# VHH binders against Glutamate 5-kinase (proB), part 3

Target 1, 356 residues: Glutamate 5-kinase (proB), of Aquifex aeolicus (o67209)
Amino acid sequence: MRIVFKIGSNLLETDEGDIDLSFLSKLAEGIKKLHSFGDKVLIVSSGAVLSGAKKLGIKEKPKDLTLKQALASVGQSYLMHLYDTIFSNYGLKVGQVLLTKDVFSKEKEERFKNAKSTLEKLLELGVVPVINENDAVAVEELVFGDNDFLAVYVSFMVNADLLVIFSSAGGLKDDKDRIIPVVEDIEKVFKYVRGTGTSFGTGGMRSKLEATRLATTLNIPVIITSKEENILDLRNLKTKGTLFKPSKRKLRNALKVIATLEEPKGIIVVDRGAQEALKAGKSLLPAGVVSVQGNFKRGDVVSIQNEEGLIIGKGKVNFSSEEIEKIKGLKTSEVRKLLNTTKDEVIHRDNMVIFL

## First folded at step 22 (VHH; from p6 with S102A)

Design k2
Fold by OpenDDE, fold request of step 26:
Structure k2 (fold): chain B 356 residues (1-356), chain A 123 residues (1-123)
Amino acid sequence: as target 1 above (356 residues)
Amino acid sequence: QVQLVESGGGVVQPGRSLRLSCAASGFTFDDYAMGWYRQAPGKQRELVASISGSGGSTNYADSVKGRFTISRDNSKNTMYLQMNSLKPEDTAVYYCARGVYARYAGYTYYDYWGQGTQVTVSS
């Protein structure tokens, strides 16, 4: 079993503002046990900038990019020192892998392959990879923004069997502040974080759910739990937190690539009828298109949005944005006449990922 | 802890201007897009304006285009909303929000919100 652990910056910090060494020790001990079962474990860490600031005694928030990058460098080094030291006590070896968003781009497939190869080799060697964003060189365009997504992308990269996100919340809570043990359909629980009416959920959990949505679409189960979790129990998907089951729809590898590595170049808004059709596994037809945003060409990947503004899918278009603007809402017969085309679908089902 | 604190709201006559401020703390401000939402009585909360982390790109709701300007000072961890030519229909609680760009889906969701500041436009 391949397991990815995502550890947020807040979890690495104690109430006193120090690094939580006890948690790291617990993690190491747990991983050692997992290794005894033949499991492979990867850690997605965070908090490099914060750690760097602490190390240097800088209390003020960095205001410039260069300082942030420098702090990330110092902090990452410090974090790795801690990982190495603590994990060594348990006979574990760690390796550092720093990634940027551009590693997960279809246009730069070689970077993805190289990173994947590195991680695979580390795993082969019995090393625990510690992954973090390469903040030292990252610019806005290359920043994930949330390591939760980094964890999902890493999980995808290594074909993880389980993604575990540690959270101070301990799990997804319902409207009664109770942890939901199991989520079969993630769309049904967004109401707890998106806010209804005048109430809004906790920001941290929203991000986690957004990432989780992608993960489950990729057929990766996700557990959101606390530091108090029994690491060994996770092998059996037993958790004190929340288990998010993977989508029942098996996603082909080619579609996983579309889902993860291709940034959409536009948005197609679809009507309710089309949404239902897509859920049922059908192609997107022009008749179901309400509007189009962006400038894209045939073969580009775009997001699919419903009328409520929710992104419900992603896929490769058979028509350009200009063409779609012309054919939106039209029947197939009308489309054929207008564009002199034999294509009937805006997005074919085989080239489409549905997140619902 | 992420904190967003709005200020600058008040009661103004139609045609007047207000400038809202949002003070952010507890996160790396320039790494995140930011946005202003508003919620009028009996209506849903709606995005009014958004701005990228660097401030290089902005977006506005059609209802406020040409009248409102969103900006940010990353050195001060502050976002602003200049509201000109205010109308009664602009009456709402205005909320500052932190945005996160989901690359895979090409959209920005907002995860943290301020408590809001009341803007009332009345004659």
Scores: ipSAE 0.522, ipTM 0.779, lowest interface PAE 0.9, mean pLDDT 92
Fold by ESMFold2, fold request of step 26:
Structure k2 (fold): chain B 356 residues (1-356), chain A 123 residues (1-123)
Amino acid sequence: as target 1 above (356 residues)
Amino acid sequence: QVQLVESGGGVVQPGRSLRLSCAASGFTFDDYAMGWYRQAPGKQRELVASISGSGGSTNYADSVKGRFTISRDNSKNTMYLQMNSLKPEDTAVYYCARGVYARYAGYTYYDYWGQGTQVTVSS
């Protein structure tokens, strides 16, 4: 069983603000036991900035990117030292892996393959990879957040059987502040993370649910729990936190690639009837298209959006953005004549992934 | 702890100006897009302006284009909304929001919100 553990910065911190060495020891002990069952374990870890601040005696959280990057540089070294030292006490070997966002791009497929091969080899050698983001240059609109999406991408890369996200919240809470033990349909629980005003943890859980939505679409179950969890129970999907069940829609690998590695080149807005047809497993036809945004070519991947602005899927288009603008609302016979094509669908069901 | 604190709201006459500020703390401000939302009584919350992490890209709702200007000062971890030529229709609670870009899906979602500041435009 391959299990990815994601550990956020706040989770690595004790209530007193120190790095939680006791939790790292508990995790190492649990991983040793998981290894005895033949399981493979990877860790996606935050905390480099925290570790750097602590090592340099800086008590204030960084407010600007340059200071954050400097603290991360100092702290990554210190954090890996702590992982190595503590895990060695349990006979575990760790390996540092720093990834950039471009590794998770179909356009640079060889980088993805190289990273995957490295992780697979580390697992074969009995090593626990400890993965973090490698900041080279900030991308204004692209962040991993607190590494939740990085953990999902790593889970996809290694074909993980389970993603476990440790959170100070301990799980997803309902409107009565009680942990929901099992979520079968993640779309129905986004209401618990939408709200107004400054609220501790609700915004962070929103990002965790966005990442979980992607993971469960990839058929990967997700557990969100606290550091009080029994690590060994997790292999049996038993948790004090929240278990998010994988989507019932089984995806071929090609669709998983579309869902993760292919950044959309545009957006197609669809009407309600088309949304229902897509949920039922049908292809997207020109008649269901309301509007087109962006400039894209035949074969590009686009996002599918409903009229309320919700992204409901992704797929490869059979027509360019200009062609779709001409054919939206037309009958299939007219589309074939107008574009001189044998294809009827804007996006064929075999090249489409639905998040709903 | 992520905090977004709005200020600068008030009661003004039509045609006047206001400048809203949003002080951000608890995160690396430069990493995130930011937005201003508003909610009039009985209406849904709507995005009126957004700005990229560097400030190099801005977007506006049609109802405020040419009258409102969003900006940010990353050295002060503060976002601003300059609201000129105010109209009674601009009366609303204005919220500061932090934006996160979901690369896999090609869109921005907003994960943290301020408490809001009231803007009232009346004679």
Scores: ipSAE 0.454, ipTM 0.715, lowest interface PAE 2.3, mean pLDDT 85
Fold by OpenDDE, fold request of step 26:
Structure k2 (fold): chain B 356 residues (1-356), chain A 123 residues (1-123)
Amino acid sequence: as target 1 above (356 residues)
Amino acid sequence: QVQLVESGGGVVQPGRSLRLSCAASGFTFDDYAMGWYRQAPGKQRELVASISGSGGSTNYADSVKGRFTISRDNSKNTMYLQMNSLKPEDTAVYYCARGVYARYAGYTYYDYWGQGTQVTVSS
């Protein structure tokens, strides 16, 4: 089993502001046990900037990008020192891999392949890769924004069997502040975190759910749990937190690429009828298109949005944005006549990922 | 802990101006896009304006375009909404929100919200 652990910055800190060495030790011990079962483990870490600031005794929030980058450098080094030191006590070796968003781009396939190869080699060597965002060189356009997504991307990259996200919340909580033990359909629980209606949800959990949504779409189960979790139990998907089951819809590898590595070049808004059709596994037809945003050409990948503003899918278009603007709302017969085309679908089901 | 605190709301006559502020703490402010939402009584919460982390890019709802200006001072961890030419239909609770760009989906979702500040435009 390949398992990815995502560790947030707040989990690495104690109330006193120090790094939680106890948790790292627990993690190391757990990973050692997992290794004994032949499991491969990767860690997606965070908190480089904060760690750097602490290390240097800087109390003020860095405002300058260069300072932030420098702090990230110092912090990452410090974090790796701690990982290495603690894990060594358990006979484990760690390796650092710093990634930026562009590594997970279809247009930069070489970078993706290279990163993947590195991770695979580390795993082959019995090393625990510690992955973090390369904050030292990252600019806004290259920032993941949340390492939860980085964890998902890494999980995809290494074909992880399980993604574990540690959270101070301990799991997804319902409206009664109770941890939901199992989520079969993630769409049904977004109400607890989406700022819609009277409930604002928990912001941190929203991001986790967004990432989880992608992961489960990729057929990767996700566990959100606390530091108190029994790591060995995770092999059996047993958790004190929340287990998110993978989507029942099996996603082809080609579609996984579309889901993860293909940055959308635009958005197609679809009506309710189309949404239901897509959910049922149908292609997107022009008749179901309400509007189009962006400038894209045939063959590009775009996001699919419903009328409520929710992104419900992603897919490769058969028509350009300009063409879609012309054919939106039209029947197939009208489309064929207008564009002199044999294509009936804006997005064919075989080239589409549905997140619902 | 992420905190967003709105201020600057109040009661004004039509045509007047208000400036809302949002004080952010608990995260690296300039790493995140920010936005203003508003919710009028009986209506759904709607995005009014958004701004990128650097402040270099802004977006506005059509209903406020040309009247409202979103800005931010990253040195102060503060976002602003300058509201000019206010109309009665602008009456709502205004919320500050932190935005996160989901690359895979090509959209920004908002994960943290302030408590809101009441803006009332009435003659």
Scores: ipSAE 0.575, ipTM 0.810, lowest interface PAE 0.9, mean pLDDT 92

Design k2
Fold by ESMFold2, fold request of step 26:
Structure k2 (fold): chain B 356 residues (1-356), chain A 123 residues (1-123)
Amino acid sequence: as target 1 above (356 residues)
Amino acid sequence: QVQLVESGGGVVQPGRSLRLSCAASGFTFDDYAMGWYRQAPGKQRELVASISGSGGSTNYADSVKGRFTISRDNSKNTMYLQMNSLKPEDTAVYYCARGVYARYAGYTYYDYWGQGTQVTVSS
């Protein structure tokens, strides 16, 4: 069983702000037990910036990118020393892996394959990879959002059987502040991560649900839990936190690539009827298209958005953005006449991923 | 830990101007896109303007184009909304929001919100 653990910067701290050595020890002990079952474990870890700040005696969180990158440079070595020292007490070997966001693009597919091969070799050698962004060279316009998405991409890369996200919240809570034990339809629970008023999103949990939605679409179960978790129970999908079940829609690998590695060239907004048809596994027809954003060509990947602004899917278009502007709202016969084509779907069901 | 604090709201006459500020703390401000949302009574919250982390890209709702200008000063961890030629329909609570770009989906979602500042435009 392959298990990816994601550990954020805030979780790596004690309540007093020190690096939580007790949690690292608990994690190492749990991983040793998982290894005895033949499981393979990877860690996606933040904390280089935190570790650098502690090393240099800087109390305040960095306000700008340049300081953040400098702290990451100082702290990454120290953080890996802590992982190595503590994990060695349990007979575990760790290996540092620093990735940039461009590893996860279709245009750089060979970088993806090289990173995958490295991780696979580390697992074969019995090593626990500890993966982080290469924060010292990260560009300011591309942010992983506290490594939650990096953890999803790594989980895809290694065909993980489970992604575990540690969170100070301990799981997804309902409107009565109670942990929801199991989520089968992630779209229905976004309401529990509200901001003030009628807005959507309550900080870190909103980002975790966005990442979880992608992971479950990739058929990877996700557990969001706290430091108080029994690590060995997780291999059986038993948790004190929240289990997010994988999508019932089994995706072939080509669709997983579309969902992860292919950045959309535009957005197609669809009406409610089209949304329901897509959820039922049907193709996107011109009649359901409300609007088109961006400039793209036939064969490009685009995102599908509902009228409320939620991205609900991705797919390859059969028509350019200009062609879709001409045919949106039209029936199939009108489309074939106007464009002199035999294609009638804007996005065929076989080239489409739905995020629920 | 993440905090967004709006200021600069008030009651103004139609045709006048108002400048909103959003002071950000608890995160590396430059890493994130930012947005201004507004919510009029009985209406859904709508995105009014957005700005990339570097400040190089801005977007506006059609209803405010040419009248409102979003900007940011990354050295002060502050975002602004300059609102000119205010109309009664601009009356709303205005919210500062932090944006996260989801590369896989090609969109920005907003994860942290301020408490809002009231803007009232009345004659």
Scores: ipSAE 0.453, ipTM 0.718, lowest interface PAE 2.2, mean pLDDT 85
Fold by ESMFold2, look of step 24:
Structure k2 (fold): chain B 356 residues (1-356), chain A 123 residues (1-123)
Amino acid sequence: as target 1 above (356 residues)
Amino acid sequence: QVQLVESGGGVVQPGRSLRLSCAASGFTFDDYAMGWYRQAPGKQRELVASISGSGGSTNYADSVKGRFTISRDNSKNTMYLQMNSLKPEDTAVYYCARGVYARYAGYTYYDYWGQGTQVTVSS
């Protein structure tokens, strides 16, 4: 099986702020055992800027982009040295892979295919790829953040069987601070990470749940656990943390591309009745449309949002934004007459991805 | 550790002004959008204003448009909310929040919050 491990910057440190070499050794030992079962392992690792700052003894945050990029260069080199040194003690070979956001764009599909081919070749050679964002050349205002989404995109790219996210929280906790062992419906647990104006840790888990929702929609199970985990158990979906089961909706590859590589051209807001129908696998009809945002044409990908602002899906529209403005709330017969069309649905169920 | 600390709240008379500050630490401030939320007793938190990482794009709730101005100083890792022509309806706890853009879904969500600062507008 193919397993992606995501390791955040905070998890790489001991409580005293040093790099946690014990955890890296535990990970290497576990990966060696996984390899003996024929498994393939990839690592998505973050923390290059912070690691560079620690390596250089810089305690103040970088004030400009150039310093941040320089620290990322130092930190990435340092991290790869540690991975290589420690993993070599277990006979493991590592390979550095730095990715930018444009790899995961429909407009740049050749970059996606080239990155995929590189990762596949590394796995074929028995190498453990260690993947990070290419911070040294990233100039975009928004980045991958703590690499949770990068880990999901990599998991999609290599058709991973499991994504494991290591977190200092050790898993998703309920309102009584107990780790929830299994989540089958991720929407039902977002309430445990809603911002309350308290606890820093709930904010970090919010981003992990956003990323997890995308992964499980892609039919990839996710485990969120701590560095105290038994690495070998994970191949059997056995964890001390939280297992997020994949969606029961099996997606065609075309829908996985829509979910990941296509940034939406707009947003369609739907009412509660439409939300329930979509969750049940039905098409989006004009009667359920509340409003339309953005300017898009027939065939474009849009996001579907409920009235509370939650994005609940994506899909290809049968009508332009202007046409949807005319037909929203109307019955099918009225739509056919108004637009002189035989199409019934704003988004057909076969061209729709639901994140619920 | 991501930290957001609000300051500048207080008690003022209607028509007066206040300036809120949010000091940020533990992350690359320039890389994130930021927002101000407020919550009056018995009401849900509402977005008041938001600003892109560079400061080049802003958005405001209709209730404050023309009266409030959001800004940021990336060299000081600080976001501001200038509140002019204050009304009793502006009375609330004001929170700063860090925004994350989810490219796959085309929206921004807010992942970290400050503890809030009280603003009270009364005669």
Scores: ipSAE 0.472, ipTM 0.719, lowest interface PAE 2.0, mean pLDDT 85
Fold by ESMFold2, last read:
Structure k2 (fold): chain B 356 residues (1-356), chain A 123 residues (1-123)
Amino acid sequence: as target 1 above (356 residues)
Amino acid sequence: QVQLVESGGGVVQPGRSLRLSCAASGFTFDDYAMGWYRQAPGKQRELVASISGSGGSTNYADSVKGRFTISRDNSKNTMYLQMNSLKPEDTAVYYCARGVYARYAGYTYYDYWGQGTQVTVSS
C-alpha cells in the first residue's frame, strides 16, 4: 500500500513554539511498522521557513520575500537533518525531494515523468521521500495552499492508495463541533466551511476540503486527523479523524490529467438541471449554459461552475468562448444552424471530469 | 495562526469617503491575493474588490467600480479599501479575506476572513 502523509508547519510546532520532535519520533515508529507490512510511505512536509526562523532565533514572521526565501533555505537544511536523524533511530532512510510547481504542468510532461521516476526509484530502494516545494526559488506564484495540493499532486504522481493530512483541527467538524467520522459525498460537507465565512477558526479547512475533493475525484481516499492518531490504524482506513471515501466514478488516466495537470482557460456556469445531468454522466449541452468567463478556443480545458459558485467539474470544450456566448441557452438544432456544425455538446462526457 | 483585522469603519454622510485597513499576520502576505467582501443586513456576502499578491491586478464589483480603490502595502502586511462617493446602499459589514488561487480549477477562493468592520452611510 502506498501512503502519503502531509505534515503542515503548525503541526511541526509545540505549544511553546519549538519543533515537535516527539511527533516526528511517533511518525518514524509508525512508518517502520507500516514498512513491515510491505507498505511504501512518502511525506509531504511544510515548515522550512518556520524551521529556519527557529534555527536563527528570529521570532517575527518575515517581512519580505527575500528574508522568507533565506529562512526557507536555512530551514530546509535543518528540517531534513531532523527527519534524517530521528528516522535513522528506527532504521529508516529519508530522501529530500524539492519540487517546483511547473513539474505538475501538462506542457512540461517530461519533468513530471522524471519526478515520478525518481520517487518510484526511492520507494523501490526502501527510502522514505520527504517532499517540499522549493521555496528558496519561489517568486510571485500562488502558494500550494499550505502544501495540501502538493500532497494531492504527489499522491496522483505515485498512484497513492491513501493520503493522510495531519491537522490541528483533528478532522472535519459539523455545525455542532463534532468530528464527522466518514464522508461519502464531499459536496454535502462544503457547507461547513463555505457558508460561514470567518469567526470560528476553521479557514484552513476550506483549503483542505478543496484539496481533498481533488484527491477523492482521482479515486484516492483521504484521512484528515491529528497528531494523536494511531499511525498503524490508518492502513485499514481506521481513524479518530475524518475519512473521505474516494469517488465511485473511476477515471481513466486521460481524465486524471485533465483534472490535475491542465490549468483551465476559463469557466462555464451551468444551471441546476445541467448540474444534475452532468452528475448522471451526460454531456454538457448549450441549453444548460448560463454564462461564460474567460477567453478560450475549441479544445481548451475549462472549469464548470454552478450558480452558487462551486466548481463542479472540468472538461474540453467543442466551441470557443465566443461561440458559446452565441449558442448558450439554445437547442441543438438552433446551434447547428447558427454555427454550421454537427457538434451538439459544449463538452462531451468522454472529455469531462465531475468533482461531485 | 492566520489573522486578519479590519479597521476604519464608521458612520458617514452620503457622498463622503472612508478608508478601510486590513492588518494581516501569521502568513507570508505577499504570496496571497486579498479581497474585500461586504454583507448588508439580511443579504449574502458579496465580493467588492480583489487584488493580486503583487498588487498588479485588481477587480471590482460593478456597483463600486470607479468609486472604490483596493490597494496593498506588502511592507506593512496591510490591505486597504478607499471608499469614495459613499451611498446608503454601501452600508454593510466589510470583511477582509485572504484569497487562494486553485490552479487545478482556475479560480480564487477565500479561506480566511476577518471579523468585519461596520460601515454606515446615513444622514
Scores: ipSAE 0.390, ipTM 0.678, lowest interface PAE 2.7, mean pLDDT 85

